# VHH binders against q84jc2: the designs that were tried, part 167

Target 1, 232 residues: q84jc2
Amino acid sequence: MSKMRNLVEEKFLEFYESWVIQLELYLHQLLIAHNNNTMSETELRHLISKLTTHHKAYYTAKWAAIREDVLAFFGSVWLNPLENACSWLTGWKPSMVFRMVDRLRKSRVVLVEAQVKKLEELRVKTKFDEQKIEREMERYQVAMADRKMVELARLGCHVGGESVMVVEAAVRGLSMGLEKMVKAADCVRLKTLKGILDILTPPQCVEFLAAAATFQVQLRRWGNRRHYVTHS
Below, E stands for the ipSAE of ESMFold2; O stands for the ipSAE of OpenDDE; V2 stands for 0.75 times the mean of E and O plus 0.25 times the DockQ between their complexes.

## First folded at step 9 (VHH)

Design pb47 (framework vhh_8fcz_2; at its last look DockQ between E and O 0.28; V2 from the best seeds 0.00; counts 0 for: pae E 10.8 > 2)
Fold by OpenDDE, look of step 10:
Structure pb47 (fold): chain B 232 residues (1-232), chain A 125 residues (1-125)
Amino acid sequence: as target 1 above (232 residues)
Amino acid sequence: QVQLVESGGGLVQPGGSLRLSCAASGFTFSNYYMNWVRQPPGKGLEWVSGINSDSGYTTYADSVEGRFTIIRDNDKKMVYLQMTSLKTEDTAVYYCARSPDELQALFEEGYFDVEGQGTQVTVSS
C-alpha cells in the first residue's frame, strides 16, 4: 500500500533499501566465515569492521535525516508494520540483543567466566540506560500537552493566522525534543553493540553479527509476506 | 581556530576527587560530541567519557562508570569532568576532544585528535 511521503521519507526509503541489500550481502559473508574455521583472526576482524562500518553508515544517514524530520521516523514508511511494531524509539531495543547472545551461549559458543560476567554487567547497564531514556521520553510526552498543544487541539480544523505560527512553534519544539531522545536511544544501541563486540572473540562476534543480521532480514521478510508489502 | 583548553588537574590521594574543565572555542559547540580522553604513562590514548552537546546524553568507559560525571555548558562552551573515587590507575594526562558525532566516541575510542595541552592528573598515596 502506497502512503503519502515527504522528501525525507523518500530519500531515506531509498537509502534504507540499498542499505538492507548490502546487509544481506554481509550476512552471506558472515555465514561463510562462521562455517569456515580456516579464516584467520585478521580476516574475521576485517569482516567485523565492515559490518560495524555499515552500521555507522546507517546511523550517519539516520541522524542527518532526523535533523530534517524526526517525525518521519515515528512512522517509518521504509519499514513494514511488523518491523515498526518491534521498534523502540525508532529502532531496535538495545536489551533485545542479549537474547541473541543468550542463544549463542546455548549453542556451540563457549563463553569464559570473565565474558559472562562482563555481559551481565553490560546487560544491567543497558537496561538502566533504556529506563532512563524511557523516563525522559515520558517527560516529553507529558510536556506535549502544554498550552500550545492545547491550543492546537482547541483550534482543530480552524487553524489560521497567528495560531498557525503558534502550532508550528510547538511542533518544532516537540521535534527537537524527540530528536534528542532518538539520538540518545541510538547511543545506547551503539554502546551496547560495541560493548558486546568488545567482550566477544572475533569468531564469536561473527556468529553474533550473523544472528543479528539474520533476525533483521527475516523480520523484514516475515513482515512483508504477512502484510503483502513489497520492498525493492 | 579551534581551541580546547584543559584545566583542573593536580595531585590527589586515592579516593579523592577532582574536577576538570575544558574551554572550547572556534567551532559551533552544540554541533559536536565532546569527550574526555586520557593518556596514562607509557600507554596509548584511551577514551574516558563523552557527552552530546545538544542532547546532553552521556557515555562512559567501563573503567570510570559510576565514578566520573561529564557535564557541558553550551552557553559557556565548557565541558567538565567530575572525578570521584579516584584510583591510581586514573593517573594520566587528560584531554578534551571533540568528535562530529557519538559514533566516533563509541566505535573509535582510540582515534581522537588531541588539540589541547591536556591537564595532568596524578593519583598517589
Scores: ipSAE 0.027, ipTM 0.353, lowest interface PAE 5.4, mean pLDDT 86
Fold by ESMFold2-Fast, scan of step 9:
Structure pb47 (fold): chain B 232 residues (1-232), chain A 125 residues (1-125)
Amino acid sequence: as target 1 above (232 residues)
Amino acid sequence: QVQLVESGGGLVQPGGSLRLSCAASGFTFSNYYMNWVRQPPGKGLEWVSGINSDSGYTTYADSVEGRFTIIRDNDKKMVYLQMTSLKTEDTAVYYCARSPDELQALFEEGYFDVEGQGTQVTVSS
């Protein structure tokens, strides 16, 4: 028998595929804006706002879905194996964004000293919040192992039909803790994104968002080419 | 019907500590991002600290980072602000404030749909 997708996985898969298609359309607009010196500050701010709204739509859908089934986001069916392998707590690792900003600075983004200082302060804060979540996840994984051992002991001694209900209760308890960790990670992601956009000028924001979207789209394409690789 | 009631303010010497409390009623407290904001004498409102609905994420203004701790108890419908190493600059009326949307709270620090009556904190040597 093959594994069936649950309703939460099916609904989010449909949402995510549409969301990625729209991201690619926005990427084309960002690349045009980046290569066009005639766009006004107002036009650039409007484009940045569209991207910000697009990312907010993703987290709105994600948080609704994790309330129903947070486990769907660990080893997601809407992501290929490479995308899943590169995820940190169901998404991008916040500190990786600063490496992208560093690449843009070396490529063509001219950052003034005040921006460099603010970005470094934000990097330190982001890394601190990231490490705090990692410590909480480690504590949670230890607690999950303790709970699992207790439940396994109970199931080993239980011969009645109530064993199914005990397993369901244990899974619900584990899911609540995971939802808390995932939401915390998403808060750090959104605060880091907002902080970078507040520090950068509109043209720099466009270049940054284009680089981020390009990386996301290319990672998906690289992973989708897995079928070309075989071991003889 | 929706109400926030602060308490715990008072007079304290520099370097002292105070714990502020905020009691929420009339809404599903566990669904909302909560904030502490303050208004020093003769100045505008200053955002101090925020906490997401499940306590997984906390954030602080640079001026209070490392000195203040925000805590919430969803079962008691309470949010707290533990203040240590108080400075004369911390003198203000402190308000508990609710963000209308948890996601939007991460993009806008200054928009609240419910605020309490406030509690006075005076730091004086």
Scores: ipSAE 0.708, ipTM 0.882, lowest interface PAE 1.2, mean pLDDT 86
Fold by ESMFold2, look of step 10:
Structure pb47 (fold): chain B 232 residues (1-232), chain A 125 residues (1-125)
Amino acid sequence: as target 1 above (232 residues)
Amino acid sequence: QVQLVESGGGLVQPGGSLRLSCAASGFTFSNYYMNWVRQPPGKGLEWVSGINSDSGYTTYADSVEGRFTIIRDNDKKMVYLQMTSLKTEDTAVYYCARSPDELQALFEEGYFDVEGQGTQVTVSS
């Protein structure tokens, strides 16, 4: 029942582990900046730029990897089961980050009315885009189940050169469709992230990024702390 | 040399259809997010539609959603805009525009690199 990792999975696992370590280092900087009210706006913008660049590097690597093997991102070997269970189309759900924004509004962080209005507009746009992607994915999944997946199941029990070529074509078609959906979801994620950071002030951006990175790190830590079971 | 050549415009009655084409050369086409923008008579540029580098994500202005479809062909280095149910307010010069690197374009929202002469679409009775 052991599974061999393919080349794409091995390369991305190495990348992701390094990427997460660097994210944790940036989180420490975000927490220091959040607790230190003497940092200049220039210093805060520099830190925010580091986080933005770090996220861009993730998507650059991801988009290269999904071109080679998009299926590696559905049930990824570099994520624990809790992280995989929380994924929406291979990543965080765009509308869910507004929970972090709502936490800022309820904290001692002051958002002016213009910011609140712009954030609500962005939330509505984000939810609309999510729903469009979900409906497109539903249509694609139905089409796949009614034709490609049934065909793959039937051909998976056959031997021969023609069966191999048909199965290969069906798998390529599935992979291309999933790659399309993953990139569309990633575009909504990036648009939402940029939109939030454009609306917030630098101190507010630091608080938001700290909250988001904390959630990601905690999800990884808690998912890695398997439940200890005492056996007799 | 970057070149974007728009074509396919013309005169059409309300409710009609047109398909615009954009031929691209002089850059790595598959690395760019592509857009259609338009300039109505006497007005500034307004964004119409966008498509990411591999057709994985398409976006549309509210005024054209459901009526226009953006398509790209990376092998032929072409972008198309299939327009249906055309209205008089769709009258404009239409340009295709590239965005630098797809990720950079998302963080540089609103910038368009218009290089071509455009193609005139006129919707009138």
Scores: ipSAE 0.000, ipTM 0.217, lowest interface PAE 10.8, mean pLDDT 78
ESMFold2 (binder alone), look of step 10: mean pLDDT 88; pTM 0.894

Design pb48 (framework vhh_8fcz_2)
Fold by ESMFold2-Fast, scan of step 9:
Structure pb48 (fold): chain B 232 residues (1-232), chain A 125 residues (1-125)
Amino acid sequence: as target 1 above (232 residues)
Amino acid sequence: QVQLVESGGGLVQPGGSLRLSCAASGFTFSNYYMNWVRQPPGKGLEWVSGINSDSAYTTYADSVEGRFTIIRDNDKKMVYLQMTSLKTEDTAVYYCARSPDELQALFEEGYFDVEGQGTQVTVSS
């Protein structure tokens, strides 16, 4: 419903702002750990666990919200235009994280041959899963166009409750298909993240998570510089 | 009472096919990530396959990928494992298992809060 849509956007915006603030605090801890050789493997694993729990909390909140209004995640009000422009199916593109991994190969924390092989295997599998979802999205978009649902929605309901109900039913059908695709994309994201963390040593995991969080935080800051005042 | 009951196991020749079934009861089946795990004679448990609550995502162990297919029917509260090109090393007791948290299931293979009784699969010539 429209009332639930407004509430979902407001609730998730509040959640997301707090979530990003906590991510910045974790990023500070990751950078300290990366520059500090005194932390034990157990301490590093604990820090890595905090980050994975933090990302899990994001997907818990997201999946609850998309159940109510998945369309809120396409062009989200809690993201600036740059963040929205960089989104692939409401989030980061899974294969993109391997660019962060490439950075590790040039760092002082050297990857061994066995890790390089496993990361390449994971990259290939991730790209395959990603392309499967892209093909399904294309089929969905073609089916939507064939049914002329976009045309019906744009023309609007001109007269009578029957027209309004037909458009609302069409939008609900679209939402159900989008929910499934967004969840599929999120599953690939989480499996890719887990795969990388399983292959890397704890110090390498800290470096990887720091690089990923730095990019996320900086992308938000760069985008926010373009929109500092709302036009009243 | 939450329960998982497997069926469909049996004796099959190498290269053969079997379809395992798992009937769920006592919980809202459509909210849970479901798994198949197996235990070969004299060995530990091995995770085989998983499927998320709405069938949007499926995943497989490297040893079975391309040969096995996991399917669910939420209306019937059933999970299936379609096994093809069976090998002698696939001989095991197969268990249906529920993951308590769908997101955690994506991070941690082999974490279950409910398991079935198992069904025996023997691949032998």
Scores: ipSAE 0.553, ipTM 0.807, lowest interface PAE 1.9, mean pLDDT 85

Design pb49 (framework vhh_8fcz_2)
Fold by ESMFold2-Fast, scan of step 9:
Structure pb49 (fold): chain B 232 residues (1-232), chain A 125 residues (1-125)
Amino acid sequence: as target 1 above (232 residues)
Amino acid sequence: QVQLVESGGGLVQPGGSLRLSCAASGFTFSNYYMNWVRQPPGKGLEWVSGINSDSTYTTYADSVEGRFTIIRDNDKKMVYLQMTSLKTEDTAVYYCARSPDELQALFEEGYFDVEGQGTQVTVSS
């Protein structure tokens, strides 16, 4: 369904561009807050809440879109090639955020031993969940080469009502498998994000969110600096 | 119309196993994040486990991790809690609970709009 696929891509591209603009505005607020040691805990929690709501809005839109066409998220048209190359199952790799957390050890607000222990426990759990999904990815890719799939692909070369329906059913099955894997990855992402924010103090949360948003924004800018040559 | 009915509770010895079942009706079960919560005698409600609509993600309270397994069967509209290595502190009324929003369930523990009537689990010699 070319029309349905194009519509999903167009709608999510419009959504994503707007979402990134708002992320840049929130990043500006996070950087101001990080350099202002007079902000109240209530003010910091309000800012953190705006960021978590913003991320939840992204996953709400994404899950609606993958229900329609999960393949739109593999090699996404709203991402540049560098962003696509750095993606793990259509988004950020959950365990990589702990590298950003390590930066907090160099900050003005140092992590206490209890936080370090909880972060290590969360890191181990996150890596375990991540590896489970990677094993499913491997099984999915291997299954694509099994005898039954090869037979179905061969059947697709014989255009006819029965053959067309059987091939369409197989393609739907493949898409459903990918949708489940993407959803599992997003659940790990959201739980990792929540876990980090629950462990950190509000000033540390602001610093972490600022680091994460800065990386996302800069990765987009780096990838957009490609040379375009017109042979007109 | 919307109903959650738990079963499978009973008396079991420490170290034993028990499987709880939850039958859902009156809603599109396959669209909802499902949970098990419990209330020990003289204590408040404690979240135990959750499972997303597609069974692709499960999560557990630290107190039950490695001992309990949450499973769902969307065709049968059932949620199960397989309990092993039961301890006296697992004694509680166990409730099946529905989360109204799957994404919100990942950020907020105790985000339930429907709970069942409960099934009693007693772990004692």
Scores: ipSAE 0.542, ipTM 0.809, lowest interface PAE 1.9, mean pLDDT 86

Design pb5 (framework vhh_8fcz_2)
Fold by ESMFold2-Fast, scan of step 9:
Structure pb5 (fold): chain B 232 residues (1-232), chain A 125 residues (1-125)
Amino acid sequence: as target 1 above (232 residues)
Amino acid sequence: QVQLVESGGGLVQPGGSLRLSCAASGFTFSNYWMNWVRQPPGKGLEWVSGINSDSSYTNYADSVEGRFTIIRDNDKKMVYLQMTSLKTEDTAVYYCARSPDELQALFEEGYFDVEGQGTQVTVSS
């Protein structure tokens, strides 16, 4: 199983590094599009499509990986400590992206009232789904602590045979529970992203995606400069 | 051969309840996003509800949110739609539909194949 765990981590690390490099290239294209009003609506939609396809590729690879080793995504080796510290159930917290949407209100191209109403409805729905997952995670953490404490007590009295089997069964159960919660969180992330993109105009989508990608890239750069974290 | 067989429809008074069933065969059911979609008389297909492969996520059209519940049983290869507080506007032929790509189903609600004959739900006084 250790060979399979190492293989999953190795493969996803290789995938993720390439994925981030491509994200930075797309960010460059988004920034050019945002600062240049010569791009047609068709060209903007094509760029937005590239970004959504790129994010879909990430979740395709992630879901394949978590079926083999979901624990690799808790304390991921392909993420620096700051990126890991800022994660919510192995990724971005869905409701936080609305803060990037709020920045659009300060842009030259402002949101109309109908868009504001739809975004608020989406925000409320996203927060509701997010809270459902948080309640499940809390229940999981309590169950995990109970199982771990009972198992530590058993191991203190007897090692091998039945104790080994009980530990293996508990670990399998914990992994299955985490996999379901991670998938639920990712579904909320993807529906929130899609919902925002459906409400916004193509120029607003470009600005939103540029803001999101900038934050992701900057967080990675800040974490790679570890001394900034130790001085906060 | 991919086959989806819907059942459980009927005539119900407004405010009533029905449970629809969908029996799946011919594919690895546990790997697919499943949907309920409906076609009201004289109208096009309308997506109603979706459920991911492991039941960890469900979504609903605004018109049915809070009234309908989608459930799946992977061992029995079944999808259910529990309908409560039925309205005359819920009158339609209901279809069970498979999404070829689970992740794409999250981005495109129309990304599904309707294979079955459907089951008629009529809500009238």
Scores: ipSAE 0.621, ipTM 0.841, lowest interface PAE 1.6, mean pLDDT 85

Design pb50 (framework vhh_8fcz_2)
Fold by ESMFold2-Fast, scan of step 9:
Structure pb50 (fold): chain B 232 residues (1-232), chain A 125 residues (1-125)
Amino acid sequence: as target 1 above (232 residues)
Amino acid sequence: QVQLVESGGGLVQPGGSLRLSCAASGFTFSNYYMNWVRQPPGKGLEWVSGINSDSSFTTYADSVEGRFTIIRDNDKKMVYLQMTSLKTEDTAVYYCARSPDELQALFEEGYFDVEGQGTQVTVSS
């Protein structure tokens, strides 16, 4: 169990560092494409596909990791404290991406009425799915507290190997419930991302993806420049 | 070896209910995203609903949202589609379909590598 936790954290940290470096390279390409009005639709779709594939690679690695140790994602060693503080169920909050979409309304690439309607419909559905998961999480946390009280009471009466087994069973139950909630949240994230990309034109997709990647990269940079107090 | 077998179709009046069943065999069912798709008379395939491997996420076409419920039982290797408030527009052959990759299923409707034989649903008076 502990060996799997250490291996999961080590592997995902190595993966994530490389993944972020590649995201920064794709961000550079997105910004060039956004400022270059001579790129063909085929070239823009290829770039959008690269970003979509890159995000899918992240979730492929994440789902493999959470199968082994979902708790690694609730206090991730590969994320700085600011990134961790801004996380909702181990990732970005799905409804927040619509703030980046709203920025497109003030851009040179204007959204048509049909797109605005579809985006609003998607926003409502995303908020509904998000709230459903939040209610499930709240119910799970309440149930976990009740079980923890019973387990702690039993631990106080039965010191030794039996109490260790009881605690391990409770942790396994917690992990299974969290894994399902994290996967549900990730499915909402991916479905929301896909829905936005399907509604937007290729130039608008490039602008949206550039805004999202810029925010992610800047949040990491701000958090990494944190100064620590040292007692000397 | 890999097989999906649908059942439960039939004739039903508007406003009625039906439950479709899909029995899976020949693969590790609990690893796959599962779908229901339908083909109305004279039209192409229309994706209806999807469910991920652990039942933590379900999604529906706008036309059936609030009326249909997709359920899976990994121990029994079954997928179900509970249909309520049926409309004449729901008349179609309904197919159970497997997505080859769970994550890709979220990006591509119609991303199926195995489809069943189908079961006919007719909604008429």
Scores: ipSAE 0.681, ipTM 0.869, lowest interface PAE 1.4, mean pLDDT 86

Design pb51 (framework vhh_8fcz_2)
Fold by ESMFold2-Fast, scan of step 9:
Structure pb51 (fold): chain B 232 residues (1-232), chain A 125 residues (1-125)
Amino acid sequence: as target 1 above (232 residues)
Amino acid sequence: QVQLVESGGGLVQPGGSLRLSCAASGFTFSNYYMNWVRQPPGKGLEWVSGINSDSSWTTYADSVEGRFTIIRDNDKKMVYLQMTSLKTEDTAVYYCARSPDELQALFEEGYFDVEGQGTQVTVSS
């Protein structure tokens, strides 16, 4: 994509395109495993491990990138407009993955009562953690409008060594605050994913991961189609 | 030498409060996810709480949620466990523990490569 000019954006775009291609390959393997009940529990666990390692690789790259430029993740150039519109604090909304879990409850694969109870407890905790971060983001946005920030913005209109340094320090502080909030949101995502995988059996994990990957891949394809055809 | 040294344990009455401290040395403390784990008399190890490298995320075992608070000070290379509303069931040796990888720590509770000597907490009337 020739629109890129920022080095962090260019590097992460290259990473993300490769990461999505590999996700599609893993999705194919998940669908084969789901349709073929001849796979051993060890083979299913190995496949699940590949998917969890793949998601960990994403967060390793993301956390390195946000340390350099967290703002690159708000309105990301590696995402199409539909993917960006569906983002919550730079990624998927944790509570939404329980929509994929609901498919398992309605499928022919029987979730035992103990699993249903644990999934509901996890859903409640995930929603609570999510709302806590939303309140922190609201406080951050309100703080941007306080008297001190308004004065710093005024100083930024005048070119001078001392005022430039004060404005730069304030912008650095704001970026650090956003970085912490994004990392907190990612921790909720990772803990929600782990919690679901710990509750489910290996065949149920494969079905869940296949549903999640299918949604992510299809959302990208739908957004890419609309990007090209809406500007005819 | 990589070391974790716990302190602050003691005898406390039910409903009381206690603050545990863990001093880290010999490694870049600010790069690591830190944990508190405990071992009650005659039982196995139980994970209590964890905190990531920049304090943006904290986690707690259900048994201590709302009563305990984990805090870290990267400048002092310290991690703390503030305990309130203590119960007799909280009686245990408390250990400070380091997780070797921050992302892995989020996926595997009990994933530690360094543990301290422990500090005894006794909750008794």
Scores: ipSAE 0.543, ipTM 0.794, lowest interface PAE 1.9, mean pLDDT 86

Design pb52 (framework vhh_8fcz_2)
Fold by ESMFold2-Fast, scan of step 9:
Structure pb52 (fold): chain B 232 residues (1-232), chain A 125 residues (1-125)
Amino acid sequence: as target 1 above (232 residues)
Amino acid sequence: QVQLVESGGGLVQPGGSLRLSCAASGFTFSNYYMNWVRQPPGKGLEWVSGINSDSSHTTYADSVEGRFTIIRDNDKKMVYLQMTSLKTEDTAVYYCARSPDELQALFEEGYFDVEGQGTQVTVSS
């Protein structure tokens, strides 16, 4: 099973590097679209669709990988230490994207009152879902130190097929619980992304996606420079 | 082959509760995102709630948020809708529906390919 875990990490590393390169290309297109006011609504919707498809491709690959080895996503080898430090349950923290939306208010493409109200409702709902997952994670982390888990750890020190099987089953159960929490977090991410894109106009969507992609790309570049200096 | 059978509907007073059930067969239930949708008298289909394959995430229409709870049992191949604080506006035929792609279901309201026979819910004094 350790052999399969190594293959999952290697395969996802290869996928992720290609995925980020394509994200940078899409970011370039988003920045051109934002600066070029001659693009039609249809052209902008097509670009937005390419970005949403790109993000869906990420979650398709991620969910296949976490089914095989969810622990690969905690302290991921395809992410630098800065990217890992900024992760919330293996990805971006959903509520943080509303800070990016707030910055769009300086744009000449002003958010109308109806959009502001819907964004605030979505923010509150997103924060509630986020906190619910955080409470679940806290409970499971605390359970790692409870009496039953301590007893299982103690049993693991004894050489025997029966105790080894019980410990292995407990570890698999823990991994399944983490997989469920990661998928819950990803669902909140996808619903938050969809909600924002449904509320915003196509030009505002382009600005939002450009801001989000810019942050992701820059965070990776900042972390890679630090990694080169500290670990090379 | 693919079959969804809804049950549990009936007449209930405003403020009351009902639990709807949907029995699935003919497909690998645990791989699919499941939905509840409803059709009020003289209106089109309205999406009500959804639950992903492992129950790690649930979503609700604004009109039912806080009042309805969607639950699934993969071992029994069942999905349920627990309805509380029912309103006259909740009167509808309720359908169980399967989404062909879990990720797309999170991104597209009304992304479902199979609907059941339906169960009538009437909220009236």
Scores: ipSAE 0.522, ipTM 0.805, lowest interface PAE 2.2, mean pLDDT 86

Design pb53 (framework vhh_8fcz_2)
Fold by ESMFold2-Fast, scan of step 9:
Structure pb53 (fold): chain B 232 residues (1-232), chain A 125 residues (1-125)
Amino acid sequence: as target 1 above (232 residues)
Amino acid sequence: QVQLVESGGGLVQPGGSLRLSCAASGFTFSNYYMNWVRQPPGKGLEWVSGINSDSSYITYADSVEGRFTIIRDNDKKMVYLQMTSLKTEDTAVYYCARSPDELQALFEEGYFDVEGQGTQVTVSS
């Protein structure tokens, strides 16, 4: 490896590879359920619960990891370059999932007016929360170039015990700021996912989750193929 | 041994301000999602505001957004609710409440495993 991975990166890479394999197995079950009209509502709810638990497991592991090293999630080694390019604050952009929801309008199981209204209300709320986080990220980036940070960067170029400690404190502050932003973004993601699942019927939930998992799995496969493509 | 103790309630005029405090003891406060809930006279409990363990995600009920601010201090093991532009319909007993799990708090609103004794807020002339 030209770049050594730290312990957080190694542990999360192992977790993520296993998590994606299980996601692909759940996707297979979702596609069978979607194409098979014989599954009961209880069976569909059980499958939806498995997916919800699987996503919770991801955020449990992620929040433990970002507490140790949030920077591992910016340019993640367990994601290919295409997956990294499509990331918004270390994950999917919440408002983008409504594109997948829009496809349910063309489904055999149509959305009723009450559902359409609730989904639009959720979309507006999600976009508002997303914009709040984007403003915080903008403030964070501007603060990186303020007078105090510029002075600390200059001080860091000089050898000395006090300057080392002051710079270390500043770096810890920057990391804590990023950790809080990532957790805020993840909370919006989880609230958006929960909101959609609460509005949709079990068959519609299965269709939505299948679409989301399909996109995630295919994006990974497309990006991985780029690495093996010969430029001849 | 797990306790939540609210304080700061009282009588205020419409348009006034009040700050509620909640002191936590007997558990690792910094690990828990915390909430404020209220019960108006003759009505059921209504959720007011929530704050996650590190204050990175804060939510409010539509009826109080822009008027109330929830704050937590993990070192002091305190949750606060700063109330401004108070209305007569804000009259209620206010309770501090703990959610059992931070991730579950995002999926199951209104489920609390510990609630305090409450503090009365009366908005009247």
Scores: ipSAE 0.565, ipTM 0.802, lowest interface PAE 1.6, mean pLDDT 86

